# VHH binders against DNA replication and repair protein RecF (recF): the designs that were tried, part 6

Target 1, 363 residues: DNA replication and repair protein RecF (recF), of Pseudoalteromonas atlantica (q15zz5)
Amino acid sequence: MKLDSVQIRNLRNLQHVTFKPSHGVNFILGINGSGKSSILEAIHYLGFGRSFRTSKHKNVIQNEQESFTVFCECLEDSTTQRLGLSRSINDTVSVSINGIKGNKVSDLVSLLPVQIFTPQSSDILLGAPKLRRKYIDWCLFHVEHSFLTCSNAYSRLLKHNNALCRKQQVGYANPQRVYWTDLLAQYGSELTEFRNAMMTRLIPLITSNLAQFLPEFCVEISYYRGWEKGLELNEALTKSADRDYKNGYISVGPHKADVRFKISGKPAQEVLSRGQLRMLVAALQLATTQCLMSYTQKTCIFLLDDVGAELDAAKREVFIDRLLESNTQLFVTAIEEHQLEFIDKYQNKKMFHVEHGQVREES

## First folded at step 1 (VHH)

Design k11 (framework vhh_8k46_1)
Fold by ESMFold2-Fast, scan of step 1:
Structure k11 (fold): chain B 363 residues (1-363), chain A 125 residues (1-125)
Amino acid sequence: as target 1 above (363 residues)
Amino acid sequence: AVQLQASGGGFVQPGGSLRLSCAASGRTLSEYAMGWFRQAPGKEREFVSAITSSGGSTYYADSVKGRFTISRDNSKNTVYLQMNSLRAEDTATYYCAAHFESYGTWDYASTYDYWGQGTQVTVSS
């Protein structure tokens, strides 16, 4: 699962870029605004179907162009896979897999596991619970075949049950409403079991990584499933039914789940400095690539967009080394070569220079 | 990361206007879809309006379409709800909410991650 070639058209300041990355580590050098982050943004589209820099797809399309396209060839068991995504100014998305068009974005992103670390990655700790749920759910999406079907079913059932709460036309004891609530509890419990199992896998990996990144701290990690401890989900839904009916939405369930990080009983984000929070996030993101490799033998593509040099050289080296130990294909941005003083120890590496939206491979 | 504070409510006569503001602190609103919800006395909470993170798309409940306008000013980290031609039926506590990503769930309160405390709007003669 490694990118062998990448082609980018009309994305940000990248008009037409083609390059062949190393299967190990790729250093992308250039001044701010050269297009370094745009190269990572293109690869991110292949793995997530979206930008990590903006929710506005139109802002990603080069000025005066009608669409952007990202295309890659990747190697899987000595067979070349050909993957492409195009997004137009009218919000049309087109996905191609091995020359066949009309695929869903989910079909594409399931084939290419991509993870990212940026200065904004601290939002996993500082942001809404949804970002921490996405962290777990990314792992489940790539590890568990039935996860997406279960997750989608729960989302549809949640939407339907919320609509029933808003209308106030059907009381809780009505057999039709009881049917939909019971079905919501069934899929919600299944989703919660997936997340419990995944947290059991991730916690030891995160703890191992923290020994390298934050050895001075003992970080306690816990999963809140989204409802009162000691109750089954159907019992919690029954208990909250009057409140949910009055408020117009389902207030309990895995859509309210969260992952909590504590140090000596206090939220980690209140104890750790900004640099230490970045180390915790690095440990979390590294754990996802390790989990994928350990349980599926699939390898990950990792995007390290730390152009501000927020990670010190020693921590950056440890992060890269550990990613490469999980057979990750890595893309690292930097302004100047001297910010990468440790790179001479890597044999499977390539260096690319980005200037005014053009990419040149260093000899 | 995002903390929301709603303001601008008050007493107004039928046919009058009010502008509600939802100020964000912590992080910029540029990556968040924003929604307004309301809850009237003795009624369920209902969707009022939403604006995508880009500001390129806006959505309105049928009961407010043509009378209310949602807008955002990312430079001020604020989203607004301009309410014109107010009716007695618009009397409610109005809540603003933020959602990191919206995929067709803009009208469901459960999909929003951050909520303001609410601001009371009373329309009476």
Scores: ipSAE 0.000, ipTM 0.111, lowest interface PAE 21.0, mean pLDDT 83

Design k12 (framework vhh_8k46_1)
Fold by ESMFold2-Fast, scan of step 1:
Structure k12 (fold): chain B 363 residues (1-363), chain A 127 residues (1-127)
Amino acid sequence: as target 1 above (363 residues)
Amino acid sequence: AVQLQASGGGFVQPGGSLRLSCAASGFTFSSYWMGWFRQAPGKEREFVSAISSTGGSTYYADSVKGRFTISRDNSKNTVYLQMNSLRAEDTATYYCAADTTPYSDLWEIDESGYDYWGQGTQVTVSS
């Protein structure tokens, strides 16, 4: 689905903004503080249920307002979908889908695959393993209908098993504890099978993209499932049981999984410069849009925050071109038009100017 | 950035009391289980106590049950450990940790297990 109309109310300095984006590429221009990143933040809420700029929803609500709202109209096979999200100062969320209230955030975000590239995107390589798991899990969420149910079941079971470890009054051999551990192993194995299948799909796409973005490097990509190779998850849980009981948490399983990137046997983040790390991230994120298109025919909405400053001109152009080839709807922020010298080659584009929380379309 | 600042440790004689505090920042504290762990020199880290996000459920290691009390104040983003009737074997560095186990909405989840750990505070029980 592609955004045909966006309406934003009481989000940052955006009191009431309405605009109709292009289905191709949208350039959003304005000085720092004008509200251009707030427009991307609003679209990000529709695809993730959260801000990419802050973990505190209250900080996103305009000063002295009780809530913010983001509403959109999306076009899919000539049918218009109406989607909305509102977040209040008392930390409640309201989701509407085609006029029906009371939906979950997951119901909304499943309809709008959104990805983002910012200066912070290198954290996927430099940060904790959870960011790399979220990369795989985002793809699974949009490709595999049963993934969310499995992932939610595993999370609930992990929380319960952690509580049993902390209680320490129930030994590993207790029949009730054995039941919960066996159930954890079942759902954890299913989750791992989803991730193995997704990695099999993503690795060839990433490798193909790296031939364009980092042709001078040979990047080895591997998936660590979160426990010792050669063991079933139930066996690994049994082997770690004494340690887990003593420490008060489950130490093995897909919640400890990771994706590893190596160049000549060394972690990629130790070999690559900052600009080269951004190229690797671009290759990874491009692979997600290609995967969605290839396996589901779904298209992605892609947000690029200040792309003119973060990538060199040649690589920036290649990245945008490849995203558009995957039928992606793009939103790109910049301070001034001249920072986007290559834009004249795009036919399906719109230009928007943002000043003091107001948006106008360039004629 | 996630930060956990443990404080309140020190020297105390056997039978004495101490109250440890852990101030949290950089995450939605009220959504997370909090725990206390300790590590004595030459020993592995062990569980001490845990408290649910609402404070409705608490858990204690058998070695501290009846002597220690865990509590939290979500308005102050702080978890506490009240330690009474202290013994020489309670001597350790005490760490607070946040249990980031994911919950049912994938897009508002964080990593599972105790991934955020404070620097710790030293407790020494000696005559």
Scores: ipSAE 0.015, ipTM 0.454, lowest interface PAE 6.3, mean pLDDT 83

Design k13 (framework vhh_8k46_1)
Fold by ESMFold2-Fast, scan of step 1:
Structure k13 (fold): chain B 363 residues (1-363), chain A 129 residues (1-129)
Amino acid sequence: as target 1 above (363 residues)
Amino acid sequence: AVQLQASGGGFVQPGGSLRLSCAASGGTFSSYAMGWFRQAPGKEREFVSAISDSGGSTYYADSVKGRFTISRDNSKNTVYLQMNSLRAEDTATYYCAADRGSYPLSYYFEELTSEYDYWGQGTQVTVSS
C-alpha cells in the first residue's frame, strides 16, 4: 500500500508533523539532528512495530510527553485504509485499523510491507543466522497466506518438544513423544518448503542486482535448511534424539536454517570490505521489494537512511531506480541536495526540508 | 509449561462491570507474557488484551481500549482483566493465554506473529438486557 498522508505526534523531536508523500520518491533533507531519521523511524513503527534506532520504546517518546502516535492513510486498490499506532510511557500499545476492533501489532504490520537500509543493515550478513532467516520470513509473511499459521504452529511444537526434552521422563521412543516429534517434522517440512520456494524466487533477483552493485565478484548463494543433507526431517530428528534429550532442546530443523554467501569458496563476509558488504545487503533488500511486487502486485514502502556513509552517488542512483521499477514508495534521507544530483530526472517526487523537528514541503 | 484457570465471568447488564482472573500454576509465571482472548458464538476467537512479563507493557484491541484494563500480580501468579462499561457485543467466552514472546514489541516478525503457547479454560461473560 502507498502512504497518502502521515501524521506523527510526540516522536523524538517531532511534536506534530503532518505531510502528504509522493507515491514515487520522497527526499527528506536536513542536517544531522533535524528529525530526518525520526520521520523514517515513525514509518518503520507502522511496518515493524518498533524503532530501528533503539530497543527502548520510552526513549522514542518526546521528553515530558506521555505517548507518541503515528497515523497514516494508505491507498490499496483505490480504497483508503486508516492505520495508527500509539505507544505510551506506561508501555501501553494501541493499534487502530479503520476504527474497527480486534487489532494486534501483527495485524497492522501485515498491511504495510516496509523495508529499510541503514548502516546497521550489514548485520544481516555479519550477525547470527536468525537475521538471515528473518530476511526470508519477511517475504513469506507478506506473500504467503498460510506461512504465518505454519510458522506459528512450528514454533509452538518446537517449544513443546523442547519441554519434553528437558523433562526427560518420557523416552524418545515413547508413542506420545513420537507423536509430537512427527507433528514437528510435518510442520517443519512445510515451513522448509515455503522457504525453499522463496529462495528459488529471491536468488535470481539478488544475482541480477549484484551485477550492478558488485560486478567484480561472483557471489554464490545457498540455503541450508537446518539439518543433514540426504535425510528427511523426521529421520534427522530421530538421529539427534539422544543429544536433544541430553541438552534439553531440539537441535535440528528449520529453526537452525541459514542463507550462505560464498566467494571462491570462502564466506563473503571474510572477503568483502564493509562498504562491499553494504552493497551486498542493498542487493538483498532490493530483491525483497522486487519479489513482493512480482509475486503479489503489492507495493512496498522502502526507507533509505543515506547520510552519505553507505553508497556513492552512482550506486545510490541505481538503487533508487531499481526500487522505483518495483513500484516501491521511497523515503530517502540526505543532508544536502547536491548528494542527490540525479534527483532532477524524477518527475514523481517530493522534497521535504526538516529543521528543528518541523517539516516543510519544497515548492 | 503453565496451567491456566480463568474465572470471574457471569451475567451483567449493559454499562456494568466485571473483573476476570486467570490463575497460573506449573511454571515460572513471571517469565510469561499473558493475554486475554474472547470468542462469541459462531465467531472467530479475537484478541482482547495482553501484558508483558514485567507488567511494563500493555496492549488493547480498539474495541475495548479505554474500557478494559489488564494487570498482573506476579506474587499471586495471576493476571486480571477489569472490564468496565460493558456492551452487548462483549458477550463471549473469555480465555487467558501465556506466551514466552518478547514484549514490548520486537524487531523480529516471529515475536510479532507468534501465537500464545498455553491456553486456559474459558469463563463465560454475558451482557444482556
Scores: ipSAE 0.005, ipTM 0.161, lowest interface PAE 10.7, mean pLDDT 80

Design k14 (framework vhh_8k46_1)
Fold by ESMFold2-Fast, scan of step 1:
Structure k14 (fold): chain B 363 residues (1-363), chain A 123 residues (1-123)
Amino acid sequence: as target 1 above (363 residues)
Amino acid sequence: AVQLQASGGGFVQPGGSLRLSCAASGRTFSSYVMGWFRQAPGKEREFVSAISQSGGYTYYADSVKGRFTISRDNSKNTVYLQMNSLRAEDTATYYCAADLSWLGDYSMEYDYWGQGTQVTVSS
């Protein structure tokens, strides 16, 4: 889906902003603190239900206001949709889809695939395995209709089985333990099948992108499913049972899964510089939009918040060009127009200037 | 909303057999994990047997293994408990229960329960 209009109220320093983006690329210009990242933050709420800048929704609400609201009109094929999200100071959320209130956040975010690249995006490589699992799971959420149900079932079963392990530590035996661990194995195996299939599709796309972004390195990409190779998950759970009951948690399964990147047998994050890690992240994130397009024929909205100019102009141009080849609607922030020297070559573009929380389109 | 109706209980002599049925209405039956529980007079409710959504996995309390068999027919939205070699200690109200395997509070309890069917094994 493509955003046709965006309206933002009481979000950060944006009191009342309305604009009509291009279906191609949108350049958002302004000094630090002008509100340009807040515009991306608003769009991010529509696609993720959360901020990329803070875990606290209250910090996103404008001072002395009770709530913020983000509303958009979007197009997919010949169909128009109206989507809205409001978050209040008492941490309640309200979601509207085509004029009907009472929807879940998951209903909204499933309609609008949004991806982001920021200075902090290197955390996918440097951070915990959970961030790499989230990378795969975003693709599955938008491609596989039954993924979310399976993932949620696994998470609840894991939580329950961990509680059973803790009860066993203090001497409470449960005659149903085999039942609960077998259910965990069933849903965990199904979740792993989804992830394995997705990884087999993502790896070739990432490798192709790396030929453009990081051609001097041969990056080996592998998926670790979260338990010993050669065993079925039920066998791994049985083998670890005594340890799990002693320690009070399930130690094997897709909640331990990871994506590994190696260069000449060493972790890529130990070999690559900061700039080179950003190129690897760019290759990863581009692969998600390519995967979505190839599987669903649907378009992605991509938020590029590289205000520090961490990517050089040539690599930034390649990144934007490749995203547009995947029919992505792109929003790019910059401090000054000269940081986007290549923009004159784009025909389907708009430029917006942000000052003191106000937005104007450059004619 | 999901409703569960247990049936098939009755009076039986020691060594006899009974087959309990639990019919489900509402959401898709094949999405539920199904279980049987029982409660004898003056005792707490205890687990008897469970069957996975596909029917590929079955589980039994030690007190009933080898005597009871759980099965399901997803085309009829029904789960069954075949009880053989019944003993006086099997006397209880038998409850069927359903869960989508979504447990929010670390409980062993299922989300949906039937009204129960009385089984009396006596002289």
Scores: ipSAE 0.000, ipTM 0.124, lowest interface PAE 19.4, mean pLDDT 83

Design n01 (framework vhh_8pnl_2)
Fold by ESMFold2-Fast, scan of step 1:
Structure n01 (fold): chain B 363 residues (1-363), chain A 123 residues (1-123)
Amino acid sequence: as target 1 above (363 residues)
Amino acid sequence: QGQLVESGGGLVQPGGSLRLSCADAGSIFSIYAMAWYRQAPGKERELVARITSGGSTNYADFVKGRFTISRDNAKSTLYLQMNSLKPEDTAMYYCAADYWGSPYELDTSYEYWGQGTRVTVSA
């Protein structure tokens, strides 16, 4: 789906903002503090249910207000859909879909695939394995209808089994503990099957993108499922049971999974410069939009918040061009128009100026 | 639709009491955090009380001292004991299992709602 109109109320310094984006590329211009990143933050709420700038929803609500609201009109096929999300200071959420209230946040988020690139996006490669798992899981959430239920069940069962390891003074053979461990193995195996299938789809797309972004390197991409090769998950859990009980946590399973990037046997992070790592991340994120288009016919909304100019102009142009080739609707922030000299080549574009929390479309 | 089924709502006079129940028909166990939300006509849905899988509780300021949330994990049932009811407590009351806010945090929580039970406080 593509955004046809966006309305934002009481979000950061945006008191009341309305604009109609292009289905192609949208350039959002303004000085630091004008509200341009807050516009991306509002769209991010529609696609993720949260801010990319803070974990605390209260910090997103405008001072002295009770709530913020983000509303949009979207085109799907030939039909307009109306979607809204409000978040209040008492941590409640209200979701509206086509005038019907009482929807789940997951119902809204599943309708709007949103992806983001910021200076912090290199943390996918430099950070903890959890960020690489989230990369795969975002794709699965939008491609596989049953993934959400499986993933959340595994997460909750893991928490419960960890608590049993910490607090219960009973051995592995206790019937209650065996019950919970067996459930953990069942959901964990199912989750791993989803991730294996998704990696099989993503790796060729990433490799194709790397041929353009990092042609001088041969990047080996592999998925580590989170436990010893040659064992089923239930066997690995049994093998680690005594250690896990003593240590107070489950040490094997898809919660330990990782995606590994190597060049000639060495971690890519040790070989690539910071700029080259950003091109690897760009190749990864482009692959997600391509995967969505190929397997669901859905288009992605992509937020490019590169205020710090982490990508130089040439790399930014290539990234934007490739995203547009994947039928992506783009929102790109910048301080001044001259920083985007290549924009004159785009025909399906809109320019927006943000000043003191107000948005103006350039004619 | 869903695994959570609320009951116990009704019409009571101001100062009265009601006990709401939320039964997990789909076997949601002690592994989930559970919450009660309410929504009055024309207003947003608001959190009333939450209880973690470990039994820790949190209450909205407007119900502290009057409402008590509890759970029976053996029966897979969540309760809300409502005392000293006020006309302002009139709303649809909803049971929810863990708040789910983002696909990028798929492994943290899950939002599953019941269909609601009506509470009317009127003379």
Scores: ipSAE 0.006, ipTM 0.236, lowest interface PAE 10.1, mean pLDDT 81

Design n02 (framework vhh_8pnl_2)
Fold by ESMFold2-Fast, scan of step 1:
Formats: C-alpha cells, structure tokens, sequence
Structure n02 (fold): chain B 363 residues (1-363), chain A 124 residues (1-124)
C-alpha cells in the first residue's frame, strides 16, 4: 500500500500539515526541532498505533489541544483507501477506515505495513529478547491473518497463569490449574509453530542481504523457542511447575523465545563495530519488507529517521537502493540536502522542507 | 477460558439512572483492566469508560460527569453507574477485559473478552 496524501493535525509542533508523497522515495529536510521526525512519527502511528519516540500519547499531542489526528489516502491494488487515527489526552483512540469509525487499531495497522530505522534500531541486537520477538511478530502479523488472535490468547493466558503462580492458592496438580496450564501449552505451541515457520522464511533473506551489506562476516542466525530441546511445551511446563509456583511466574514458553546472532561462536554485538551492527540491522529490516512482498504482494512503507550521524552517505545509499528494489515507499529525514549527495540518481522522488512545523514541497 | 455476563439494562426516561453490572468468571478479575463499550443501532462500537487494575479511571467526553465506572474485586464484578441519561445513550452496552503482555501486536492494548451485552433504552 502506498501513501498518496498525508494530513497531520496537532501532533508535536505540526498544527496542520498536508503533503502528497512520491510512491518511491521522499526526502524530508529540516534542522533539528523543525518537525521532520514528527512527520515520520505520524506515519508510524498509522502503521503501529504508537510513537517510536515516547510511550506517552499525551506527550505527542500539541500543547493546549485535546487530541491529534493523522489521516492518509493510500493505494492498494488500484483501490484508494482513506485511513485515520486520532488519540486524545484521555487516552481514547478513534480509528476511521474509508469514512467508517469505530475500528480497532489492529484493523488500521494491518492495512499499512510500516518499518522504521533510527539510531535506536540497533536495540534489536543490543536490547532485550522482547525486541527480537517483536521483529518476528511484526512479520507474522502482516503475513498470517490468524497470528494476532493466537498471540493475544497466549498473552492473556500467560498473565492468568502468572497470577495463579503468584497467589499460590492452588497447587499444580489441581484440575483447574492443570486446565489453565494445558490451554497455555496449546496456544504457546501454536505461536511457536508460527515463529518457526517465519524464521525459516526470514533466515535465507537475511543471509542474502548480509552477503551485500556485511560480506566479510559469516553470521549464524538461530531461533530459541523458549524451553528445553526435546520436550513438548506441556512437558516443559510440568517440569518447571514447582519452580514456577515458588517464584510466582511461568518460566518456560514462547515469551522466553529469542533470536540469536553469532559470529565465530560469539554474540555478533561483541564482534561488530557500531557501523557494522547497523548494517546487520539494515539486513534484518530489509528481509521483513522482502518477506512481506513474497507472501502478501503488498508494499511496505519504510521510515529512515536521522541516520546521518550513525551511517555515512555510502552506507545509507546502499540501504535506500535495496529498499527501493523491494518496491518500498521510503521516507528519509536529513538536516540538509548535501547530506544526501546521491539523491540525484533517483527518478521517483520528492523533496520536502520542514521549518517551524510547516511543510513545503521543493519544485 | 472465561466469560463476562452483563446485566442491569432496561428502559428509562430521559434524566433517569441505571446501574450496569458485569460478572467475571474464570480469570483473576483483580489483575485486569476492565472497560465498558456501547454500540447504538447502525453506529460503531465506542469506548464509554475504562478502569485499571489499580482503580484509575478514564471516561469518554460524552459521559464525563454523568457516568461512573467502578469495580469490586472481592465479587469479581465491574459496574457502570449511569446518571442523567439522554436518548443518545440508547445502545447495547458491553463489558470487556484487557489483553496484556508483550505478545499484543500491534503494540497497543486490545480487549479480547466481550460479553453478550445488555440493552439500555432511553425514551420519553
């Protein structure tokens, strides 16, 4: 799906912004604080339902306003879709699809696959396993229509089973306790099957991308499902039950899953420089857009925010070129045009200048 | 898994009051945020009020000052006290239980368990 027009109201310093992006690459130029990252933040809300800059929606709403709104018109298979999202200071959300309100955020974001690369994107490699699980789960959400139902069921069941462990009111062998544990194992096994299938699809794509982005290294990629090899999940839950009851939480299952990256037996993050880590992240994120195209035939929207300080122009050019080869609609922020000296080679491009929360298209 | 059972709906005249109840079975009630939604004929389902596991509340602008959401953890019951009812409040009212955890994707809270609803009619 490609954005044909974007309208933003009362988001950060953007009081009222409207622009029509290119279906190829869009360069958004402005000094720090001009609002260029806020434009990407608005598009990110349409694809994720949240900010990439803050967990607090109230902080995104412009001062003295009760809400912000992001609206877009986009093309999918020659059909025009009209999508909108509004967040209020009361933490209520309103989602509109083709003039019809009352939709869930998941209904909106499933229509608009959005990926992002920022200086913080290396947290996929350096951060907690949750970020690597989210990487796989983003792909599953957009490729497998039944994934979200399974994932949400597992999450709720995990919360319930953890509560039972904390209260210690019912022993593991109680029939009701066994019922909840068996149900957790059922959904957890299904979730793990989705993730195993997705990793099988992603690993070859990542490896192919690494041949171009980081050819001097051989990166081993493996998926840890979150429990002991050789056991079914229900067996692992039974084996850990006494410990889980004592400690007050379920210690095995897909909520403990991880994706591991190794070079010569060592974690990749211990071997690679900062720039090399960013190339690994770029390979990972490019693989998600390639996977989406392969299994859904849908285009991805990709946001590149303030990567000039972290990537030199040559590395950024390679990344942009590969994303465009995957028919991605790209939005790139930079302070000045000279930071993007390679832009003249792109035919399907637009330039936008952002100053004091206002946007102007360069002629 | 678990079930939510709403009750307390009925016919009331403008300016009247009703108290809706939602009984929760199966899950540990006190650990979940709960919400009331409503849907009028031919209209979209909309959030009316939300209450966290800790008791903090959030209301839609169209019910602020008129409705009060509360919970009784000992009885595993959620309430919605509706005062100064208007014809515009006519709808099916639904109880919902919050989804939790790092598997909720997109990265936002959704309510997974819904009851069958209870009808509220406000007419002269």
Amino acid sequence: as target 1 above (363 residues)
Amino acid sequence: QGQLVESGGGLVQPGGSLRLSCADAGFTFSDYAMAWYRQAPGKERELVARISSGGSTNYADFVKGRFTISRDNAKSTLYLQMNSLKPEDTAMYYCARELYGDYSWPDTYEFDYWGQGTRVTVSA
Scores: ipSAE 0.013, ipTM 0.247, lowest interface PAE 8.3, mean pLDDT 82

Design n03 (framework vhh_8pnl_2)
Fold by ESMFold2-Fast, scan of step 1:
Structure n03 (fold): chain B 363 residues (1-363), chain A 124 residues (1-124)
Amino acid sequence: as target 1 above (363 residues)
Amino acid sequence: QGQLVESGGGLVQPGGSLRLSCADAGSTFSSYDMAWYRQAPGKERELVARIYSGGDTNYADFVKGRFTISRDNAKSTLYLQMNSLKPEDTAMYYCAAGVYHSYLPWGTSKYDYWGQGTRVTVSA
């Protein structure tokens, strides 16, 4: 699904903006504070239900306004889809899908695979394992129909088992505990199979991308499933049971899973500069769009926000080229025109200039 | 499955009407998003209609204009009013309840509770 028309009202300094993007690549230029990142923020709301710049929705609503609205028309197999999201100052949300009312944000975001690359994207590598699990799970959410059902079942069983550990400060041999941990092991193993299959698909793509983004490094990528190697999950749960009931939570399972990156035996985070970590993240995110296209024929919308001095023109060009090869619809912001001096080679492109919250298409 | 109990199914002629009910004894009924699913033999379960905890509704295209979903939080009961029934509506109808975690796809959850189903047969 590609955006054919975008309408934004009362979002940051964008009071009333309408534009028709290219299905290929869209370059959005403007000085700091012009509103160019706010355009990406609006599209990000359609794909994630949130801002990438703040956790506080109220801060995204234009001053003195009660709400903001983002609306788009999308093309899918020559059929136009109409999607909209409004967020009010009292934190209520309204989602519209083809005139259908009462949709949840999750209904909307499942229709629009959106990815974003910003200077802060290195947090995927520097942050907690949860962010790396989200990387895998985003892919599974868009590729694997039954993943969300399995993941939700595991999460509910985990909460229940944790509650049993706390509420029923019970000994090792409690029959109710055995029943629920066996069920947890069943769904946790199923969830782990989804992630193993996805990592098998992603690792070759990431490695191929790294040959272009970090050719001087040999990055070893491994998936840690969240429990001791050589054991089935039910065995690991049994082995940790005494500790888990003393501590009041389940300490092993896919909720502890991680993706590990090593260079010469050391964590990549300890070897790579922040700019080089951004290149590793770029390789990771490019792999997800490539995977989505190859296995589902679904196209991704990709947002590149002001990629900074750390992502030089040559690497930026390679990133854009690889994304377009995966039939991705791109939105790229830049402060200076010289940061995009390679743009003349793209035929399916549009240029937009943003000034004082207004957008103008370059003729 | 324990918590949700469907009723109101039966045999009806094409063009007829049926009203399905789903009762939940739980104190959290008013906070749940509720739905009706159906499953015909040899087919997977499909969403018929959904009603969110706030009262907003969604319908599958194949029932729009014919079915109406509603809820009574005081009685902890979900309803599906089915009008202009067609032979293609023949299926087991299931009630589902759950809480949706919003904003991120990997943060969403599906229905936590499912009923045992009630049979609807539309035949001349």
Scores: ipSAE 0.006, ipTM 0.135, lowest interface PAE 10.0, mean pLDDT 81

